# Designs tried in a protein design chat: VH-VL binders against q86iv5. Part 23

Target 1, 237 residues: q86iv5
Amino acid sequence: LDSCSICVDFVGNSLNDLLNIILNSGVIGTCGDLCSAVPGGQIVDTVCDLLCDYVGVDEFIKLISDVDPDPIYICEKISVCKTNDNAAASLDLVQINPQNGTVGGTFTLSIAYTVTNTIATGQLAFNIIDPTGNAFGDAVLLVQQSPEQYTQQFQFQATPSEQESFPNGLYTVQALVCEGSCGSPHPNTYTLANGTTTFTISGADSSSMSGAGSFSGSSQSTQTGAASGSGSGFALF

## First folded at step 5 (VH-VL; framework fv_ciduvectamig_arm2)

Design s49
Fold by ESMFold2-Fast, scan of step 5:
Structure s49 (fold): chain C 237 residues (1-237), chain A 122 residues (1-122), chain B 110 residues (1-110)
Amino acid sequence: as target 1 above (237 residues)
Amino acid sequence: QVQLQQSGPRLVRPSQTLSLTCAISGDSVSSTSAAWSWIRQSPSRGLEWLGRTYYRSKWYNDYAVSVKSRITVNPDTSRNQFTLQLNSVTPEDTALYYCAREGYKYGAFDIWGQGTLVTVSS
Amino acid sequence: QSALTQPASVSGSPGQSITISCTGTSSDVGYYNYVSWYQQHPDKAPKVLLYYVTNRPSGVSSRFSGSKSGNTASLTISGLQAEDQADYHCSSYTRSSTWVFGGGTKLTVL
């Protein structure tokens, strides 16, 4: 694993902890002081120390505390992630199976895209928008992706939860390929390609609709066919 | 005010497990502004930190290298306490054992238990 | 052996100032401001005297002050009093997410 992926993973997982520490700890004198308060033990503290030491504690705090912080932007400013203002890609496929399913059913989102000029640090991201306008999504980090065709699959079960109720109706899937973090206002961020598809949910995945009252489990999205993604279960912009 | 009260056997035979409990009053073992440590003191080694447990979104532990293979520090949220288990003890583990809170946002041991003298002998 | 180096003993007379040093490495005292000092009277638990190099807990006299330069932290006690006779211990956080202590310094007042 490369230093860019390590940085993005660390910041993505620790941003809220870092913000809480910065806001509630008063004056932090060293990278060690800041990083020792981040939970996760020696490995997490070591990664934090390396990243903070690279720019110094004052600059690191400034980056974490910035308006609309995002992990890719922070890691680009630390100089462990690269940028490419000339990145280019096209979106070849956005497909969801089944196109007509039920509450409790499993859905697979398949995305194919072609990189035509290297993506230095970016995302393949999607939002699924329910009939009421509530959205959830996920993203995978793209690091130094050479010109080639790529595919990615995501899987989820339409099990009602506090985050998403899965009402019957029309769902919209929006997919983006970006240099930088999709939707970010920060420099060196570009939407390279976009695509949409739809699917419907009707009825419950139970033997009787009159007997439906309690549903097991929570809604979950499962990444398939790639390395670890960002792991977001909520709307991405 | 916060107080720590220690309990546990004071005599342990070589090769057995040393077990101590630290009961917390005036604070929660799940407090996100604290960590909970075990520290021992002997004439030959002075003060020696052994390990800690603390809660953020989940539980974490850190242990001193010298005891890492033998030590467990566990929280018990239902009883508001935490424990030390030290396996395979030797006479070298004879010491005064303290539990302590790491307060000031993990910056110092601000509250200490009364101490428990544990003797390891046949 | 103790990871942090302190003098074994120091002595002074009432009204004098004394200083106790605590020397570590660039991976503990030199990297963190999480350096603390503890006062310990015979048969009692240690009591925090200073934390974050310089900060005093509520109820600790301003006669106790701390500083740090490079890998060495120092505790200074001004206006020495008989009740200051005790053992003094320094402690630091480390890059291994652990704590280390000094060997302790016995302060004798007269």
Scores: ipSAE 0.371, ipTM 0.738, lowest interface PAE 3.3, mean pLDDT 88

Design s50
Fold by ESMFold2-Fast, scan of step 5:
Structure s50 (fold): chain C 237 residues (1-237), chain A 122 residues (1-122), chain B 110 residues (1-110)
Amino acid sequence: as target 1 above (237 residues)
Amino acid sequence: QVQLQQSGPRLVRPSQTLSLTCAISGDSVSSTSAAWSWIRQSPSRGLEWLGRTYYRSKWYNDYAVSVKSRITVNPDTSRNQFTLQLNSVTPEDTALYYCAREGYKYGAFDIWGQGTLVTVSS
Amino acid sequence: QSALTQPASVSGSPGQSITISCTGTSSDVGYYNYVSWYQQHPDKAPKVLLYYVTNRPSGVSSRFSGSKSGNTASLTISGLQAEDQADYHCSSYTRSSTYVFGGGTKLTVL
């Protein structure tokens, strides 16, 4: 297992399971003991075993149990993800269409950025902050992104849900390009570029308060490195 | 170089047991970096994963819910092979059956057997 | 029917680009990046073309690329060639430790 993306996805999806196993188990003596308890079956168990065996069970538990665990940082400490303290990038475009929309409408966030010094393991991330200060967002993992121009689009529908009510007013979009996890205090984490834009929601578009909010993203890059999407549904930074 | 070679009857009668064997060369059936799967293909259902066997510290198997009550996938370490046993077959089990290696880090079937067309008819 | 949704057919001319979609759920394509694509020529076993959404095995042309957004994965073939005429299947690992496949897409090179 030498794949950064596989490690980040595993830790991101299994972190709570691992923490619950560590908390509720007595002494965990082997990687096999820990990993066989992780739900997800053959592939997940095998990935867990490989990552754990690479550093040993005690170190793996320590990394998982850190007060502020972060999948990119954990995978960097395991040495399956690379770091670059000299990574550099710029944000060329942060744009929302439409800039004035309605509840229930579809919004497209377009981001363009230029990498000027290789991003080893990082994120393109955004948060949308509603008029009340409630935030939601998403991120795309960036692995070994070479110096080039890149574009990314995200779409969401402003359908009220438990997570986000979409009140009328001014919304702020914050976009970041980072080495490491955006907003993380861990070593080898740097905000390389940031940008903001705003949009307004006013009126209703036949919206219902019983509906659930959802969104989807799309990525497009000429680089051979991984640019897999990942979502949290909550503010990332 | 890893190869999978399939063998077994190509005609099975309804209510009988379908039994196929997959012989492995160039790798071990007890390799901890692989799982060994059966996948079938039919015009009506397309590709359908049936189940796997694999070794970590003991033998495990996983099965698709649609066949779970009728299926067994077993390893044979002495012959370096694994088998499919599907009980109580019906004409809907008529398909081209493949064995395949499931790679641990890929989440993909990187090596396939040649396929065995099994017809279930009277 | 298949668990993952693919178009039944796509077509293109030599030198063009085509894209094939594969739509699943939040318990398969939307949960894991264990999405793979297989190329199948008539009377042959499927051959792995892409794994982990984007990764190419050794020997697979760089004309083949993959992406994923939400519950939908996509295969793009650039610089279309006659030999690309085949069936293309997507697959995803699931939260139940199983695999599901798409219905397959017949690519016709005109």
Scores: ipSAE 0.489, ipTM 0.768, lowest interface PAE 2.7, mean pLDDT 87

Design s51
Fold by ESMFold2-Fast, scan of step 5:
Structure s51 (fold): chain C 237 residues (1-237), chain A 122 residues (1-122), chain B 110 residues (1-110)
Amino acid sequence: as target 1 above (237 residues)
Amino acid sequence: QVQLQQSGPRLVRPSQTLSLTCAISGDSVSSTSAAWSWIRQSPSRGLEWLGRTYYRSKWYNDYAVSVKSRITVNPDTSRNQFTLQLNSVTPEDTALYYCAREGYKYGAFDIWGQGTLVTVSS
Amino acid sequence: QSALTQPASVSGSPGQSITISCTGTSSDVGYYNYVSWYQQHPDKAPKVLLYYVTNRPSGVSSRFSGSKSGNTASLTISGLQAEDQADYHCSSYTRSTTFVFGGGTKLTVL
């Protein structure tokens, strides 16, 4: 089990809880004081203690309270995630199917990429930009990803929600392979490859009922190596 | 090698207390990297996690909602063991009972006891 | 009923691949990656097969792989062998600091 994935997941899930505790708790003297207040019980408390103890409570609070908090960067600063300033990759395919669909329909985004120099800790990320400029996306965490070919699929239903209304028109898909978090200003962050595609939405799908827009990812490697998942429903870069 | 060895009565009458012990070798019940759980298995309910005890700076317990009012999981540091007490048993509590270690990094039960079949019957 | 949904049974032939699903909620499988799979042979205690969705303990064959998408985790067994015939159980940590299990899936190797 790699501590990097555990750290990124912990920070991703607990960042708002940690920020709320830091804001509201006055003086926090120990990692134990901070971590015992984090929701999640025994497992989460222990992971929090382990990570905080690596750097000490003052530095941990500083990292969490950063104006541009980034789970990969935080975990790199804790030294449980590795960096590689020489990482390299290419984007071989960015394709969405169908290229012309309807509101309420299901869309599949297929991405193929090749790592040519190891990605230590990074992301495969995408944003979908609607005709009004509103964006949503997701990302997959890449940890110690060796030089191989990789494929990822993401699926979503164009069901209107408060986050995304799915108006008719032209949509742009932007995909990035990065060392570090895509779009982050932090020092060991590099865009390794990028690609774009488009699709259109017109009309409504009579089979759709109602609900918030959601998407799901599927990871597979054409070789032995595999990507690990992490994501959000908001634009990432 | 970490091993868990279970002991306790295999027959309990309805309304009485079910009591089992899990003896630990190769690790400490007060290890801060582990929690110590009871899990049962029955044909009708499958696997059910019942509760845990663990040490960080003091002892903590967590219990499943379904048994919370009837269950106690207690450590014994002098004997390096932990116990299950389940009060007011009914025939529905008939099950194979396991003790298990929760590894903190894994979030999984990596070591299991041999299991004890407890029958609740008159 | 079990908190996580698994098919009651699955079957396959030697050399085939099979997949077992495990569906929960946004407060368990959908929230944490503390999803584990256990293999149980008749009259034996469960043994951890996968943890943290994808990770294999030492000694577990690479034929066993795991994935997760949204509220559903999956176990895939490739190159099916006779000794794979067993019950398979998924579990997940929850936001309530408890563990929940699936109903179990009986794998038959024909």
Scores: ipSAE 0.620, ipTM 0.814, lowest interface PAE 1.8, mean pLDDT 88

Design s52
Fold by ESMFold2-Fast, scan of step 5:
Structure s52 (fold): chain C 237 residues (1-237), chain A 122 residues (1-122), chain B 110 residues (1-110)
Amino acid sequence: as target 1 above (237 residues)
Amino acid sequence: QVQLQQSGPRLVRPSQTLSLTCAISGDSVSSTSAAWSWIRQSPSRGLEWLGRTYYRSKWYNDYAVSVKSRITVNPDTSRNQFTLQLNSVTPEDTALYYCAREGYKYGAFDIWGQGTLVTVSS
Amino acid sequence: QSALTQPASVSGSPGQSITISCTGTSSDVGYYNYVSWYQQHPDKAPKVLLYYVTNRPSGVSSRFSGSKSGNTASLTISGLQAEDQADYHCSSYTRSNTFVFGGGTKLTVL
């Protein structure tokens, strides 16, 4: 199990809880004092203690309380995630099928990229921008990705929700491969490759899915053991 | 090498207490990097996690909602073991009972006992 | 009546690939990456096959791989072999500090 992925997941899930504890607690003297207050029981408490003990409670609180908290950057500062200022990659394919679909239809985004210098800790991320300028997207965490060719697939159903109404028109897909968090101002963050494509939505489809508003992804690698993570949300960059 | 060895009665009457013991070798029941769980398996319900005990600065327990009112999972540091007590048993408690170690890095049960088939019957 | 939904059975022939799904909620599979898969042969205790969605313990073949998307985790077995015939169980940690299991999937190698 890689400590980097555990750290990124922990910080991503517990950041608001940690901030709330820091703001509302009196003096926090130890990692144990901080971490015992974090929801999640034994597993989360143990991970919290491990990460906090790496840097000490004062530094841990500083990292969590940063004005631009970024799980990858925090975990790099803790030294459980590695950095590579010489990471390099290219985007070989950004393709969406179908290129012309309907509201309620299923769309598959396929991204192929080649790593030419190891990505230590980074993201494959995408944004989809609707005709009104509203954006949604997802990201997968890349950990110690060796030089080779990779393929990632994402699938979504164009079912209207509070987050995205799926109006008829032209949609733009932007994809990025980054060392660090895509779009982050923090040190050791670099956009390595970017690409775009488009698709259209017109009319309605009668098909329905319980996974409306859900994103799905899978990775392929020519080398067994290549690491990847996950992320989801509104616009990521 | 870590091993878990189970012991306890295989037949329990309805309304009585089901008691099982899990002896640990190769690790400590008070290890802060592990939790110690009971899991049962029946044809009707499949695998069902019942509860755990673990040590940080003090002992903690977590229990599944379905058994919380009837269950105790208790460590014994002097004998390096932990026990399951399930009160007021019914025929629905008939199952194969396992003890297991939960590794902190994994969130997974990496070591399992051999299993004890417990029948609840009059 | 298990908390996580798995197909009751799946089958394949030697050399083929099969996939087993495990569907939960946003409070378990969709929240944490503490999703594990267990292989169980008749009259044996379950053996951990995958943990943290994708990770293999020492000694587990690279033919076994895992993935997760939203509330669904998947186990894929490539290059299917006769000894893969077994029951497969998924589990997930929950936001209530508990574990839940799937109903189990019986894999038949024909």
Scores: ipSAE 0.494, ipTM 0.758, lowest interface PAE 2.6, mean pLDDT 87

Design s53
Fold by ESMFold2-Fast, scan of step 5:
Structure s53 (fold): chain C 237 residues (1-237), chain A 122 residues (1-122), chain B 110 residues (1-110)
Amino acid sequence: as target 1 above (237 residues)
Amino acid sequence: QVQLQQSGPRLVRPSQTLSLTCAISGDSVSSTSAAWSWIRQSPSRGLEWLGRTYYRSKWYNDYAVSVKSRITVNPDTSRNQFTLQLNSVTPEDTALYYCAREGYKYGAFDIWGQGTLVTVSS
Amino acid sequence: QSALTQPASVSGSPGQSITISCTGTSSDVGYYNYVSWYQQHPDKAPKVLLYYVTNRPSGVSSRFSGSKSGNTASLTISGLQAEDQADYHCSSYTRYSTFVFGGGTKLTVL
């Protein structure tokens, strides 16, 4: 089990809670004071304590409260996630099936990429941009990913929601492989590979009025994106 | 190597208190990297987590909602063990009871006791 | 009914692959990655197979792999062997500082 993945998951899930605690608490003297207020109980509070104790409460609060924080950067600054300024990769395939579908239909995004120099802590990320310019996406955390060929598949259902209405027209898919968080301005962040594809939606399917479908992948899926999330996804870069 | 050894009565009358002990070897009940849980198994309910005790700067307990009013999980640092007390038992509490160690950072039960079949009948 | 939904039984032949699903809610499987899988042979205590969705303890065969998408976690067993015949249980930590289990799946290797 790697401490990097645990840290990224913790910060990703608890960042808003930590910010609210820091904002609403006058004086926070210890990691225990901060972490005992974080919802999630024993496991979450213990992870919080371990991470906070590693750097001290003042530094931890500073990292959490920093302008434009992201989980990968925070965990790199804590030193539980590694960096590699010489990471390298290529995108071999960005494909969506079907390339012509309907509202309410299921789409599969297939991404193949090759790591040519170890990715220490990074993301495989994608954004889907609808005909109006509205975007949604997801990311998978990459930790100590060795030089090899990799494949990932993501599925989603084009079910209208408040976040994404799925209008008829041309959709653009952008995929990135990054060291660090894709699109982040923070040090040790690099776009290693970039690829695009397109698909179209035509016709209508009103089979459901509830939220958008689920995204699924073949590896660990950790949301470390810089953008605010919603049930159907969010723009990452 | 860590081992958990269970002991306690295997027959309890309805309305009595079910009491089991889990003796720990190879680790400390006050280890800050572990929590100590009770889990039971019955044909009707499958596996059911009941509660835990653990030490950080002080002792804490968490309990499943279904048993919270009747349950106590208590450490004994002098004997390096922890206990389950379940009050006001009914035949529905008949089950195979396990003690188990939780790893804090991965949320899994990595060490289990041998299990104790407790029958609640008159 | 168990808190997490698993199929009651699955079957396969030696050398095949099978997958067991474990479906919860946005307050458990969908909330944390603290999802674990346990193998239980008759008259034995459960043994941890996977933790934190995908991680294998030392001594667990690489034939066992895990994944998660949304509120559903999955255990895949490749290259089925007779010894894999057992009950399989999923478990998830919850946002309420509790654990929930699935109903268990009986795997028959035919």
Scores: ipSAE 0.287, ipTM 0.691, lowest interface PAE 4.2, mean pLDDT 86

Design s54
Fold by ESMFold2-Fast, scan of step 5:
Structure s54 (fold): chain C 237 residues (1-237), chain A 122 residues (1-122), chain B 110 residues (1-110)
Amino acid sequence: as target 1 above (237 residues)
Amino acid sequence: QVQLQQSGPRLVRPSQTLSLTCAISGDSVSSTSAAWSWIRQSPSRGLEWLGRTYYRSKWYNDYAVSVKSRITVNPDTSRNQFTLQLNSVTPEDTALYYCAREGYKYGAFDIWGQGTLVTVSS
Amino acid sequence: QSALTQPASVSGSPGQSITISCTGTSSDVGYYNYVSWYQQHPDKAPKVLLYYVTNRPSGVSSRFSGSKSGNTASLTISGLQAEDQADYHCSSYARSSTFVFGGGTKLTVL
């Protein structure tokens, strides 16, 4: 049973609900009082009860109410996720294809990395920064990753939305491999490796210009790879 | 170690109540680390989760929308078992009925009863 | 109709790999990682093969692996063996504290 992944998923999905309950409920005397109010029913309530009972309601509330919320750190403090201050990794490849594309096109981000000392609980994260400085990104949780070479691919379609408009210009990609949450100020957090690359979104050539106007429609594939628009999650750094 | 043993009538008349019992050994029906479910299987509908009961300071029940008005899942702590009652049955309720344990951490059915074929016929 | 969509059948030869998909919605497979796979031989109760998308219970062969992308979960069986011939079912936790199942996939080992 991987309690670490379950904890990180629970905290990541329920953090705002927990904060709202804590803010609005007055005195919370038990884990049952807190967890019964969390949306999601039986499984979510039992995971909440398990995690809360492990440290006690006062400590659990304190961890949730931290000024810089961090699901990995919270789960490490509960002791369901492990830490390794000696984790080590290198970034072997950060590449985006195509390096010059158009609005509405599909982009693939390929990341290769090598773990040289076990990553106990960490993430592979990236931010894509558009020409205006608006950023979006995503992260993959790494649990007990043994020394070995790994690859990950992320895809996104450059379809304009309220979250990200995909203006023409230069885009910057930053990728990080971290023990703990990338960018977190919390203890047992280390940037193990980082890399950057760039790509360009530009106008189509004259032969495809008449087609380009018809490709301003919305896309359902924005869930693939990069986070949709300006992320509010821990993927941004 | 944990085992589930089913019992109950295998033939029920239309409009009557289908009633099955699941006896638990190796665990407690009031264990806070588990929930106790009924799942049925038919050729036409496949596997269908029907409902659960579980203990977390209080008893809770959850039921599938399709049966919610007709179903009750009840624990019996003194006999370490739980029951299914399904009211107003029709031939469409003909199925192989399983009881199962849900693990509290991962939302999976890790222990299953042997199954009881219930036929709803006049 | 089943809540989760699986192919009705798949087939393969010994030693090959096959993949079975399980497609739901943003209120079940797309929201929760409580996706499980079950193997069922004729006249037997289902047996859990995978839970929490990727996790194997003790005693389950490493030939069975799982993944999820968006609203679709997948079961892959590598090094296909004759005893793998069975029905395979996916399930997911769903909003409102319920479970949904796929229609099941009959695997034939040729």
Scores: ipSAE 0.020, ipTM 0.544, lowest interface PAE 6.3, mean pLDDT 85

